VHH binders against EKC/KEOPS complex subunit cgi121 (cgi121). Designs and how they scored, part 21

Target 1, 174 residues: EKC/KEOPS complex subunit cgi121 (cgi121), of Schizosaccharomyces pombe (q9p7j3)
Amino acid sequence: MILPLFPETQVHVFVYENVSNCAAIHEQLISQNPIYDYAFLDAATILYKKQVYSAIIRALEDRRDEQMKTKTIHSEVILSLSPKTEISSAFRQFSMTKKSKNIVVVKIDSKLTEEEEFERLDKLVEGNRVEFSDEELQKLIDFKVLKKNYKLDPSTLENPLASILSSIALRGYS

## First folded at step 1 (VHH)

Design n52 (framework vhh_7n9e_1)
Fold by ESMFold2-Fast, scan of step 1:
Structure n52 (fold): chain B 174 residues (1-174), chain A 125 residues (1-125)
Amino acid sequence: as target 1 above (174 residues)
Amino acid sequence: DVQLVESGGGLVQAGGSLRLSCAASGFTFSNYYMYWGRQAPGKGREWVSGISTGGRSTAYASSVKGRFTISRDNAKNTLYLQMNNLKPEDTALYYCARDSHLFYGSGTYEGMDVWGQGTQVTVSS
């Protein structure tokens, strides 16, 4: 996809359900294997496409302004999903774990085409690829996790989008 | 001149094991993602397994998960496929291939730029 504020930046987002090899992927991420240089998110934490886009935009803004708090743009995307700037908490809240079943994968600055990334990820991720859409994400979300991560009260759960986007955009400024 | 030479195939009974080897020469083996593929009689080519440059990342076709193990020895320029609990449906010509992308694999046959001649595996019963 092309982001209007960052038109030269290549961004690809992939969604996989029923992933059976999350433990193996997690091991590769801990070892910092460069083949796995992606943001691997637990789909239980993602409700909207705009949630992912907002985190990507925030991470790209921080990179542009030389204000990144983490070592890579992909880890910065994970941090940017969190309403707080605490790195360990953000990773605990949003990163895939060994026990994850459904994942969202983000790639920024790919040197491969989108189709080539699809082909590579389909070999690395043992699950079913689904469309990156609000409809598909809503099938994978855990509302209890979402509520906890964004501190949503019952009145905002019916329409949480604005609260989530504000939390991402205003992280560290209130 | 780049070469890949497979060996280790043969006739084995169902439930048996074989270990295939692929000897690479003419290029820096440690810089390439590598694959094992197969072609069964009367069928098209099928991807079986892949392995990253350092050997830490592996991937498998669903039909072989838990039974086959891919590995590599970069010091010896050799790729391996350990095949356990073989089934008659595993009967095929097995070949190794080099990925066309340096350091990163594309995971498709169109992304493979060097192929070996193959070694025949026949599983009885």
Scores: ipSAE 0.000, ipTM 0.113, lowest interface PAE 15.5, mean pLDDT 82

Design n53 (framework vhh_7n9e_1)
Fold by ESMFold2-Fast, scan of step 1:
Structure n53 (fold): chain B 174 residues (1-174), chain A 121 residues (1-121)
Amino acid sequence: as target 1 above (174 residues)
Amino acid sequence: DVQLVESGGGLVQAGGSLRLSCAASGFTFSNYYMYWGRQAPGKGREWVSGISTGGRSTAYASSVKGRFTISRDNAKNTLYLQMNNLKPEDTALYYCAKGPYDSSGYLIDYWGQGTQVTVSS
């Protein structure tokens, strides 16, 4: 994928459901295995495609402006999903865990086509790929997790898109 | 509402050709992996071919590889199957199908009504 604001940056986003090896993947992530250089998100935290794209754009803006708070662009995507600037809480809130069942995987600066990244990820992830779409994401979301992560009240929870996007875009400003 | 409408089937003699079309509506066609399947008399539904969202990757069942070509026109929301060198064994109802891309196999979440292809000896 090519973003209009970042035409030199290739972005791919993948969604897997019913993943059976999250514990194994998690161990590789904490071991900092370079083969796993992706942003691995718990799908329970993601409601919209725009939520993921907003975090990607924010991370790319911070990289462009030399204001990244983390050491990799993929870690910066995870941080950028959070309404706060605190790295540890962002990872606890949005990153996949050993007990995750459905995941969203982001790759930035890929030299591979989307199909080639699919083939690579299929060797790492034991699950079923589904379309990266609002419809599919809405089957995997946990609204209790979403409410907690973005501090949504009952009225906002019924239509949270604008609140979520504002939290991502305005992190550290309000 | 998702709708898939197949057309282009008919009667053809062995060695002949047909081009099937599938008109898609009710979803963002360019975001979905698309498939063709078929069901012959007295047999179960079988997968025939698949094509990725941008058309860069295609796959075929062994029985049709080299004879059939799947393609798509995302601007027209249309899926195609060009069938060459048809054999009597290709006689079946041909179905257009939608689903997410799945490298472990082809996951299909919607099938069309089908179009009949009959190949005479």
Scores: ipSAE 0.000, ipTM 0.084, lowest interface PAE 21.0, mean pLDDT 81

Design n6 (from n1, 13 letters changed; framework vhh_7n9e_1)
Fold by ESMFold2-Fast, scan of step 1:
Formats: structure tokens, C-alpha cells, sequence
Structure n6 (fold): chain B 174 residues (1-174), chain A 123 residues (1-123)
């Protein structure tokens, strides 16, 4: 995918449901295995494609401006989903855990095509690939988690997109 | 107080071997993933290897894969890096770092408290 603000940056986003090896993936992430250099998100936290793209754009802006708060562009994507700049809370809120069942995987600056990344990820992730679409994401979201992470009130919960995007773009405490 | 003390560096000929140790104290060593990093003169820090808290998962930078082995002894609170077939480009200050438990992608430099051990590979 091409982002208008970052046309030279390759971005791939993948969605997996019913993942059985999240604990094994998590161990690889904490050992910083470069084969697992992706942003592994819990799909329970993601409602819209635009939510993921907004976090990617914010992370790329922070890299461009030499304002990254984390070591990698992928960890910066995870941080950028949070309305706060506190790293540990952002990871607790949005990153995959050992108990996750459905995940969203983001790759930035891929040296591979989308098809090659699919082949690579299919060997790492024991789950079912689904389309990265608003329809598929809506099947995997946990609205209680979404409400808590973005502090949504009942009046915004029916149409939360603008509130979520504003939270990511403005990141109140940055 | 958290302390990480690296040792085992030195001067070695190309093709030689060294074993680095990192003695950890002041925290529950068995609860944290641990890492080795290095910094060569005039270059940025490079991640070298990582090991999970229980030792069941390991990872290596492409530049050292097949030559270096990371291991740990949780009973002794010690992290190791066995370095074989050393090359001049492996010359660097080597340091160990602990992971932040709930932030698995938090940069190792945030939690690095080791002063490092110098490895110099000649010729």
C-alpha cells in the first residue's frame, strides 16, 4: 500500500483469526528476533483500516522528524495507536499478548512483496488469514476494549471513527 | 538496585573464540528476557542476540548467526555469549541489557545498566 505522505514507504497489513501460537510469537518478540520485526497488534483493539493507517502515518512522521520514542518503526506504530505517549501502557493496550486469538500484523519498509510477506508470515503465524477490511475487523473487535483504550462515551461509541483518529493524530500527552 | 556487569572481553586473533558473561543482580533474573548488544567505533549500537526469560527462545543478528550462541544460567543469574570464528568486524564494546517485562519492544538501551566489555579482533 502507498501512503500519500510517504510514497517511498512500503506498507503491508495482514489479519489473522484463530491464532493458536500467540505465546510462541510473544517469546520471539521479547527476544527481539528480527524475523518477527513486525507490529503484532491484538485485533480486539482495531475497528477500522483508517485506525491502523493513522498510527502508521504518525509513526512515520515521528521517524521523519527524529522524534521516535521506541527503538523500531514497528514498536512506534504500537505506541502511535495510543492517545498517550507512555510506552508500557500502549503495549498493554494494543500489542498482541500470549492470550490473543486474533491479530493484525503491520510491516513497514518491507524488502519483500506482499505475496512474499504472506508466505513468510504464514510460516510464523498458526491461524487463518482474512482480508484487511473494515468488515473483517468489525468481526474481531472487542467494543469494551476499544471504549476503554480511547475513553469513548456512549454517544460516540456508535460512530467512533472521528474520535479514534483525533486521539491518534493529536496524541494528547506527546 | 539493578546491576549488570559484563566480563570476558579481550584481544583475540581472527578465527578465535571468546565467551562473554553478564552477572545480574538486584532483580529477579529468571523473569526477564535478556539481550546482548554491541557498539563499534564510529557506528551506532547494534542488536546482537536475545534470549527469553526461560531460555527456550533465542534470536541472532544476521551478521553473527551460526557463529555466536546466547545462553543463560538462571540459578547463577548469569547471561553468556559464546563467540566463535571471530572476525575483525566483530570488534566492539559488548554490553548486556534486560527487557522491560510488559514492554517487549522497549529499546534495550532504556534498561541497559552494563558498562560493557571490550572485544578486539586482530588481523
Amino acid sequence: as target 1 above (174 residues)
Amino acid sequence: DVQLVESGGGLVQAGGSLRLSCAASGFTFSSYAMYWGRQAPGKGREWVSGISSGGGSTAYASSVKGRFTISRDNAKNTLYLQMNNLKPEDTALYYCARDFRSGYLTPTDFDSWGQGTQVTVSS
Scores: ipSAE 0.000, ipTM 0.174, lowest interface PAE 11.3, mean pLDDT 82

Design n7 (from n1 with K98A D99G L100T G101S Y102W S103L L104P F105E S108G E109T; framework vhh_7n9e_1)
Fold by ESMFold2-Fast, scan of step 1:
Structure n7 (fold): chain B 174 residues (1-174), chain A 123 residues (1-123)
Amino acid sequence: as target 1 above (174 residues)
Amino acid sequence: DVQLVESGGGLVQAGGSLRLSCAASGFTFSSYAMYWGRQAPGKGREWVSGISSGGGSTAYASSVKGRFTISRDNAKNTLYLQMNNLKPEDTALYYCAAGTSWLPEYRGTYDYWGQGTQVTVSS
């Protein structure tokens, strides 16, 4: 995928359900294995495609403006999902854990084609790849987690998209 | 309320050893992953090592792997860094940090930071 505001930036997003090796992936992330240089998100935290794209756009804007708060563009995506500028909190809220079952994987600045990234990730992730779509994401979301992460009340929870996108776009200015 | 206090830094000759300590208070130490980072004059912060909350997992930056050993004593709320075969390039302010129970390769997965202890390695 190519973003209109960042046409030279390659972006790939993958969704996996029923992942059996999250503990092994987590161990590779702890070890700083460069093969695992992706943003690994817990799918329980993601409701919409626009949520992920808004975080990616915010991270790319922060990189463009030399305002990144984290070491890599992938960690900046994770931070950008959070309504707060607190890095450790964002990782606790949105990152994959050893006990995750379903994950969303983001790759920015890929040197590989989408097909080559598919081949590579299918060797790293032991799960079922599904379409990156609102329909598939809505099967994997945990609304209790979503409510807690974005501080949604019952009226907002019925139609949370605008509130979530505003939280991402206004991070650090609220 | 929360405090992280580093000690054990100093001047040492290349090839020498130092042991750093970080005394933690004001939070449940055994529930947090602990980290060592460093910053040389005029350079950005560099992650050095990390240890999981229970001590079962450790990780090291490639520049220090095989020379440094991270450990912790949860009963004493203390983090340690044993530094062997020190090089002039290891000269930096060393600080400890507490964060989530996983070690990112990413900068800034820290809830709390210490003020640091200076390590100077002469050639």
Scores: ipSAE 0.000, ipTM 0.157, lowest interface PAE 12.6, mean pLDDT 82

Design n8 (from n1 with D99E L100G G101S S103Y L104W F105S Y106D R107T S108D E109A Y110F Y112I; framework vhh_7n9e_1)
Fold by ESMFold2-Fast, scan of step 1:
Structure n8 (fold): chain B 174 residues (1-174), chain A 123 residues (1-123)
Amino acid sequence: as target 1 above (174 residues)
Amino acid sequence: DVQLVESGGGLVQAGGSLRLSCAASGFTFSSYAMYWGRQAPGKGREWVSGISSGGGSTAYASSVKGRFTISRDNAKNTLYLQMNNLKPEDTALYYCAKEGSYYWSDTDAFDIWGQGTQVTVSS
């Protein structure tokens, strides 16, 4: 996908359900294996495509403005999903864990085509790839996790999009 | 206080071998991933290899894959890098690094660097 504000930046987003090897992927991420240079998100935390794109845009804006708080654009995407600027908290809230079952994977600045990234990721992730769509994401979300991460009350759970996007846009605002 | 002390460097001819050690103290070594990085004169720091906390997963930069082997001894709080078939381009100061607060950190984002051990490979 081409982003209107960042037309030079290639972005690919993949969704996998019923992933059986999250523990193995997590070990590769901890080992700093460059093959795994992606943002691996727990799908339990993602409700909308716009939520992911807003975090990507915020991360790209921070990179453009020399304001990144993490060392990679992918870790910056994870941070950007959080309403707070605390890195460890953001990773606990949104990153894939050893116990995750469904994941969202983001790749920015790929030198590969989307099809080549599909082939590469399908070898790394032992799960079923599904369409990156609001319909598929809504099957994987955990509303208790979403409510806690964005501090939503019961009334905002009926229309959480604006609250989520506002939280992402206002991260780090003082 | 977290401390990392590298050793085992030296002068070796191309095609030779060296084994580097990193003695860790001040933290629960077995709970953290560990890494080797290097910096050649006039160049930036380059990630070389990483190993998970239990030693079950390892990763290597493409430039050293098949020649270097990372390992650890959690009972001794020690990280190792076995370097075989060394090339002049492997000449660098080699550093040990501890996992930072978040994964996917590059070498610069690691919590702690040691002082390094110099490896010089002559042709």
Scores: ipSAE 0.013, ipTM 0.234, lowest interface PAE 8.5, mean pLDDT 83

Design n9 (from n1 with K98R L100Y G101S Y102S S103G L104W F105Y Y106E R107D E109G Y110F; framework vhh_7n9e_1)
Fold by ESMFold2-Fast, scan of step 1:
Structure n9 (fold): chain B 174 residues (1-174), chain A 123 residues (1-123)
Amino acid sequence: as target 1 above (174 residues)
Amino acid sequence: DVQLVESGGGLVQAGGSLRLSCAASGFTFSSYAMYWGRQAPGKGREWVSGISSGGGSTAYASSVKGRFTISRDNAKNTLYLQMNNLKPEDTALYYCARDYSSGWYEDSGFDYWGQGTQVTVSS
């Protein structure tokens, strides 16, 4: 996909369910293996396509404005999902763990087509690829995790989209 | 501001031992988990070992478990890696790295790392 505000930037988003090798992927991420240069998110934390898009746009804005707080654009995407600007907290809240079962994977600045990235990722991820759609994401979300990460009260939990997007766009306390 | 300086590398024969040190400055060392990583020529970086901010928790890559020991001295702002029973496959540039976190989190990547110290193991 191409974002209207960043037409030069190639963005691909992938969703995998029933992943059996998250522990192995996690070890590769800790060792910073360049083959695994993606943002690996726990799908339990993602409810909407717009949530991911908003984090990507914020990360690209921070890169454009020379305001990135992390060393890579993919780490900046993970940070940008968080309502706070605390790097360690954001990674703990949104990043894939050894115990994750469903993941969302983001690639920015790919030199490959979406099809080529799928072929590459399908070799790294032992799971079932599903459509990046609100319907598929809603099957994988953990509402307790979502509520905690975005500090949603019971009245906003029934329709959280606006609250989540505002948290991503405005990040941090006033 | 943040600086990490490794030392203690060198040439050693297979079966030998080396002790690496990493001198940290420019941050509160006792507040951060620390790692050792390595990079062989033409290969990417690989994680070797990690230690929590207080030293109570350690982890090792399967390739070095039982042979290497990570430790730290927070009073001296120094990280150590004791390497025993070295193998030719251990030949690499060894560097220390600071975690994003002020505690132990496997989910965190490296924030800062040093220039490294070369370890060469002859067969």
Scores: ipSAE 0.000, ipTM 0.140, lowest interface PAE 12.8, mean pLDDT 82

Design q1 (framework vhh_6qgx_2)
Fold by ESMFold2-Fast, scan of step 1:
Structure q1 (fold): chain B 174 residues (1-174), chain A 124 residues (1-124)
Amino acid sequence: as target 1 above (174 residues)
Amino acid sequence: QVQLVESGGGLVQAGGSLRLSCAASGRTFSSYAMAWFRRAPGKEREFVAAISWSGGSTFYTDSVKGRFTISRDHAKNTVSLQMNSLRPEDTAVYYCAADSTLYFSDYPSEYDYWGQGTRVTVSA
């Protein structure tokens, strides 16, 4: 079993396919409605569970070290998925849009159990819940988007895990 | 490819100290989480300690917490395990392991690279 590096931090990750209300969710995010305080990611950008966990760990390390570049831990997760430190670019690359159909939702510092967050999110998201697994993520990924976001060459595209994780880990060092 | 070589094992009396070191080679070592596992005589491998890719986060199994300290040096490409207040139950072969995923796993099968091991014997 995989243990997070921050065992005292409550972390939940949810995957939804065939979401019909992304435009409504997007409007709530723009309005800064606190009910929607989650990281909403486009599933077209996420290939592996380890990709999401690596971004969460990087964001938590940056928060611990007082090195966050964004205002919330959830926006820091989105930034941490990007190989570059430019906030607007990271949000364009990884955030859910009005036209998204499949999403990955991250909650950090939840005061609720995973089951309670499921009940809450099921009322906010009009879609089908699927398992947070590599198998389910591989059904939702867009390899053209993945290649562009991480600047992958054709030879690494079939096994890109190490390249993606290095991009997340070394953000800001090169 | 990452190669790991352990050193620093030996014989000590209960209450003594040892420092284990793991030297790594490879272009992407700084992107890896690092861990120490051990295998006692007649038992399977168990998790001991882990350190994140940045060195900012550490994890320990309960039986060594407060006695062992894991650290890393990116300039030297090394990870070290300082072992204090050693007990006979700490007798084992100690293995250095590297995980490309940046987060800890307590399962040996999740680690990409392994050293050959260094033997630690603690006498009563």
Scores: ipSAE 0.005, ipTM 0.184, lowest interface PAE 14.5, mean pLDDT 82

Design q10 (from q1 with D99S S100L T101D L102E F104W D106G Y107S S109T E110D Y111F; framework vhh_6qgx_2)
Fold by ESMFold2-Fast, scan of step 1:
Structure q10 (fold): chain B 174 residues (1-174), chain A 124 residues (1-124)
Amino acid sequence: as target 1 above (174 residues)
Amino acid sequence: QVQLVESGGGLVQAGGSLRLSCAASGRTFSSYAMAWFRRAPGKEREFVAAISWSGGSTFYTDSVKGRFTISRDHAKNTVSLQMNSLRPEDTAVYYCAASLDEYWSGSPTDFDYWGQGTRVTVSA
């Protein structure tokens, strides 16, 4: 669900499990192939739908206000997931790697319908599509990675949503 | 969980200004969409202003746009409503509200936590 603040912006989020070609995808991302203009996230870092949408909203706010720190809206989404403003750190923390097994893919300002994007991505990603839902994300999360990325103490791991959203919202305001 | 406490209400003459503050206790304040609502005598509760989790986006009802400004201070865990050019029809009890688990749609029913309200009276 997206806030009505950006009603003209098309946003699609896709989840793939058991992806076998992450190394090949990573090579395309490093070469900046325009066909791969998406935010490719490691699903080990994403626990909630609201986490992804909060990062998207923040990236769209930064674009609206002409305050983007990265070159594309998709890289701005990756940066916006991080509690810090350091770009290289954010990409190390949240981007898919050659060793990733499950991924979350975000597309903003698509020229294609959601179903057409599914068809395009199914040709690029060798894995199984699953629903973008809290239930499916909770099967793919790595709590050790989550704890490290958001600097959570053991007590906050029992209900981390508010801490994660605060980290995203406060990036650059603390 | 968060508790909301409003302050800054009082009596003011038409054309004057007041600043309302809402203090939130709890470690999750920055995760909330925050809003101000008001209820005038003989009227329903109405939306006044809202601010996003990041503080980057604000919404106002048409009757206060250009006169009222909502802001938040993450360090102090407060949300404020600066009310300028006050009119007698702004007389109401003003409520601070927060939503943690839902995306804000502009509906008062979307808000989970409410303060007890602070009274604003604007004399003619």
Scores: ipSAE 0.000, ipTM 0.152, lowest interface PAE 16.2, mean pLDDT 80

Design q11 (from q1 with S100Y T101S L102E Y103F F104Y S105T D106G Y107D P108E E110G; framework vhh_6qgx_2)
Fold by ESMFold2-Fast, scan of step 1:
Structure q11 (fold): chain B 174 residues (1-174), chain A 124 residues (1-124)
Amino acid sequence: as target 1 above (174 residues)
Amino acid sequence: QVQLVESGGGLVQAGGSLRLSCAASGRTFSSYAMAWFRRAPGKEREFVAAISWSGGSTFYTDSVKGRFTISRDHAKNTVSLQMNSLRPEDTAVYYCAADYSEFYTGDESGYDYWGQGTRVTVSA
């Protein structure tokens, strides 16, 4: 994928369902194994493609402006999904856990092609790859988790897109 | 949720100036990337200029760079296009468009909300 505002940046997003090795992946992430340098998100927290892209854009803007609060661009993507500026809170809210079943994986600045990243990730993730689409994401979302993470009330939960994107874009600005 | 209304169009002589304004209704306008597109008689819709949600980044099509300036006022929920040194080739209907991200600066399909358009005629 090419982002018009960041045309030199390669972005790949992958979705896996029924992942059986989340505990093993989580252990590698805690160990900071460089092979696992991706943003591993719990799909229970992601409702729209635009939600992921907005977080990626915010992270890239923060990197451009030398305002990153985390050590890697992938960690910055996870932080950018949160409406708050607290790093540990964002990771608890959006990161894959040992108990996760479905995950969204983001790779930025890959020197590999999308196909090569597929081959690499398919060796790391024991699950079924599905299309990165709003339709597939809506099968994996947990609305109780989404409501809690973005502090949605019943009136916004019926059509949450604008509230979610506003929360991502306005983190720390308002 | 967001409604866009353009104003400021009209007839002007070549070399003149016009300022277009787009008024947005909606609580989350400050999180939107905003763009201007235009459609000239007998042509397809064309990107003109875009501004990020923060106002920190602007993008212009080559034919208007240096002549047009896009800006936004968060307090008034407006985006403006200052058009200077107008040419007959700038004659078009100008549309304001909004997207929840600055992701789609040049891609029409990325914009979720569109105004009705305001007509600009530049006579030779």
Scores: ipSAE 0.000, ipTM 0.126, lowest interface PAE 17.3, mean pLDDT 80

Design q12 (from q1 with D99G S100E T101D F104Y S105G D106T Y107D P108A S109Y; framework vhh_6qgx_2)
Fold by ESMFold2-Fast, scan of step 1:
Structure q12 (fold): chain B 174 residues (1-174), chain A 124 residues (1-124)
Amino acid sequence: as target 1 above (174 residues)
Amino acid sequence: QVQLVESGGGLVQAGGSLRLSCAASGRTFSSYAMAWFRRAPGKEREFVAAISWSGGSTFYTDSVKGRFTISRDHAKNTVSLQMNSLRPEDTAVYYCAAGEDLYYGTDAYEYDYWGQGTRVTVSA
């Protein structure tokens, strides 16, 4: 995908369900294996495509303005999902864990085509690819996790998109 | 549903300044890209300025760069257009627009919600 605000930046987003090797992936991420240079998110935390895109845009704006708080663009995407600018909290809230079953994977500045990234990721992830769509994401979300991460009340939880996007946009302003 | 209401239009002399405001009711602006368009008598709506959903990125048409500044206040659900060094050719009805796609565009079809417009007349 091309973002109109960042037309020179190539963005790919992938969704995998029923992943059996999350513990092995997590181990590679901790060891900082460069083959795993992606943002690996727990799908239990993601409800909408726009949620992911808003975090990507925020991260790219921070990189452009030399305001990144983390060392890589992929880490900045993870931070940008959080309504607070606390790095450790954001990673605990949104990153995949050894116990994750479904994941969302983001790649920014790929030198590969989307198809080539699929081939590469299919070698790393033992799971089933599904479409990056609101319909598929809604099958994988954990509403209790979403409510906790964005501090949603019952009325907001019934239609949370605007609140989630506002939380991402307003972090650092509040 | 989102409803947009513009204010701040009026008559001003060339070289003067004017500040337009757009207030939204309904869901917060923070999920929308916001823009200002204008239409002079006998012309189509043209793009003036846009601001991203986060407020971190702005884009202006060449004729207003350096003279106009778009900004947003997420807490107040408002977007503003500060217009400096106004010219008679800036005379138009100014419209506030909101788009659900998190990023700004320059074509009217990219925006889902529109205000009723506020009239700006620049004399001399």
Scores: ipSAE 0.012, ipTM 0.425, lowest interface PAE 8.4, mean pLDDT 84

Design q13 (framework vhh_6qgx_2)
Fold by ESMFold2-Fast, scan of step 1:
Order: sequence, then structure tokens, then C-alpha cells
Structure q13 (fold): chain B 174 residues (1-174), chain A 125 residues (1-125)
Amino acid sequence: as target 1 above (174 residues)
Amino acid sequence: QVQLVESGGGLVQAGGSLRLSCAASGRTFSSYAMAWFRRAPGKEREFVAAISWSGGSTFYTDSVKGRFTISRDHAKNTVSLQMNSLRPEDTAVYYCAADTELYYGGSDVDDYDYWGQGTRVTVSA
């Protein structure tokens, strides 16, 4: 996938449901195993493709401007999903945990094709891959988690897209 | 509900500069990407520049890269196009567009739901 605002950056996004080995993956992430250099997100926190794309673009903007707050572009994507600037809070809100069941995996700057990344991830993730689409994401979202993470009120819950994207875009502004 | 109004067009000599502005009515468009397109006499509408919802990322067509700068002001709900080193081939009606579904800014006419009426730019030799 190519983003018009970053046409030279290759991006792949994968969605897995019914993942049985989240605890093992989480252990590898804590140990900083370079094989697991991806952004591993809890699908319970992601409602739209555009939510993920917004976070990716924000992270790429921060990298371009030499303003990254984290050590890797993938951790910057996780931070960028949060309406707050606190790194630890963002990871608690959006990254996968040992108890996650469904995950969204982002790879930036891959030298591999989508198919090659899939073959690699298929060895790491014990779950069923589904299409990265709003339809599939809406089957995996937890609206209580979404509401808490973005501080949504009842008036915005019926159509939260603009509110979510504004929260990501205006992170740090009040 | 969204309305876009362009301003700043006019007549300028080759090598000159103009600044176009686009004002959006309603709430801040922080979640929308914005773009400028142009249509020269006898031609189809052509992409010029796009800016992300955050204002931090920009994308330009090759013919204007280095000469034009797109920027936005979230507090005023405006997007601007600073046009420097203008050439006769830049003569066109310039349109502001808002992307209500694509926050990242596309380069295709079909990526944009809201359009301004256009402002005319004429560059003489």
C-alpha cells in the first residue's frame, strides 16, 4: 500500500482473528526480538482503516520532522493512535496484551512484498487472517474500549469517525 | 453542510507570486485532508497539491514542486496555496477541495466530496 502523502514509504497492514498465542508474542515484544519488529495492536481498539492510516501518517510526519518520541517507527504508530502524548498510556490503550484475541499488525519500510510479509507473519501468529476492511474491523471492535480511549460521549458514538481522526490529528492541542 | 470559498486569484506577470486562500464554513476540518486542483482552458481538472488533516504532510504534482507551498490554519479553518515563480502554463481556475472520507489526501478528483467555486489565476508572459 502507498499513502499519497508518503509515496516512498511501503506500508502493510494485517488483521488476525482468534489468535491463540498472544502471550508468546507479547513475551517476544518485551524481549525486543527484532523478528517481531511490527506494531502489534489490539483489534478491540480499531474501528476503521482510516484510524490506522491516520496514526501511520502522524508517525511518518514525526519521523520526517525528527520529532519522534519513541525509538522505532512502529512504536510511534502506537503512540500516534492515542489522543494523549504519554507513551506508557498509549501502549496500555492500544498495543496487544497477553489476553488479546484479535490483532492488527502494521509493518512500515518493509523490503518484502505483502505476500512475503504474510508468509513471515504466518509463522509468528497462530490465528486466522482476515481482510483489512472496515467491515472486518467492525466485527472485532470493543465499543466500551473505543469510548474510553477517545473519550467519546453518546452523541458521537453513532458516527465516531471524524472525532477519532480529529483526536489523532490534534494530539497535544487543546 | 460544508462550504469552501476561494480567494486571492488575479493577474500576475511571469515570475511573480500569488497567495490563494480557501475558507471552510462550520467546525474545524482537522479530520479532513484538503487539496488544490486547477483547470486550464480546454483541459480537464488537474491535481496541484494536498495537505494532511494535521497539516504536517504535503503532496505536490511534479510541475509545481518547489514553487508552490500548501499550508493550513486549523483555528481559522483555512487552507492556503502560496504560488511563487509563476509561469504562463499555471494560468487556470484554481479549486479548493475537502476530502470527507479520505483523511490522507488523494490526488484524484473522485477522492473529494466538497468543492469551492474556483478563483481565476492569469499569468502573462
Scores: ipSAE 0.005, ipTM 0.293, lowest interface PAE 12.1, mean pLDDT 83

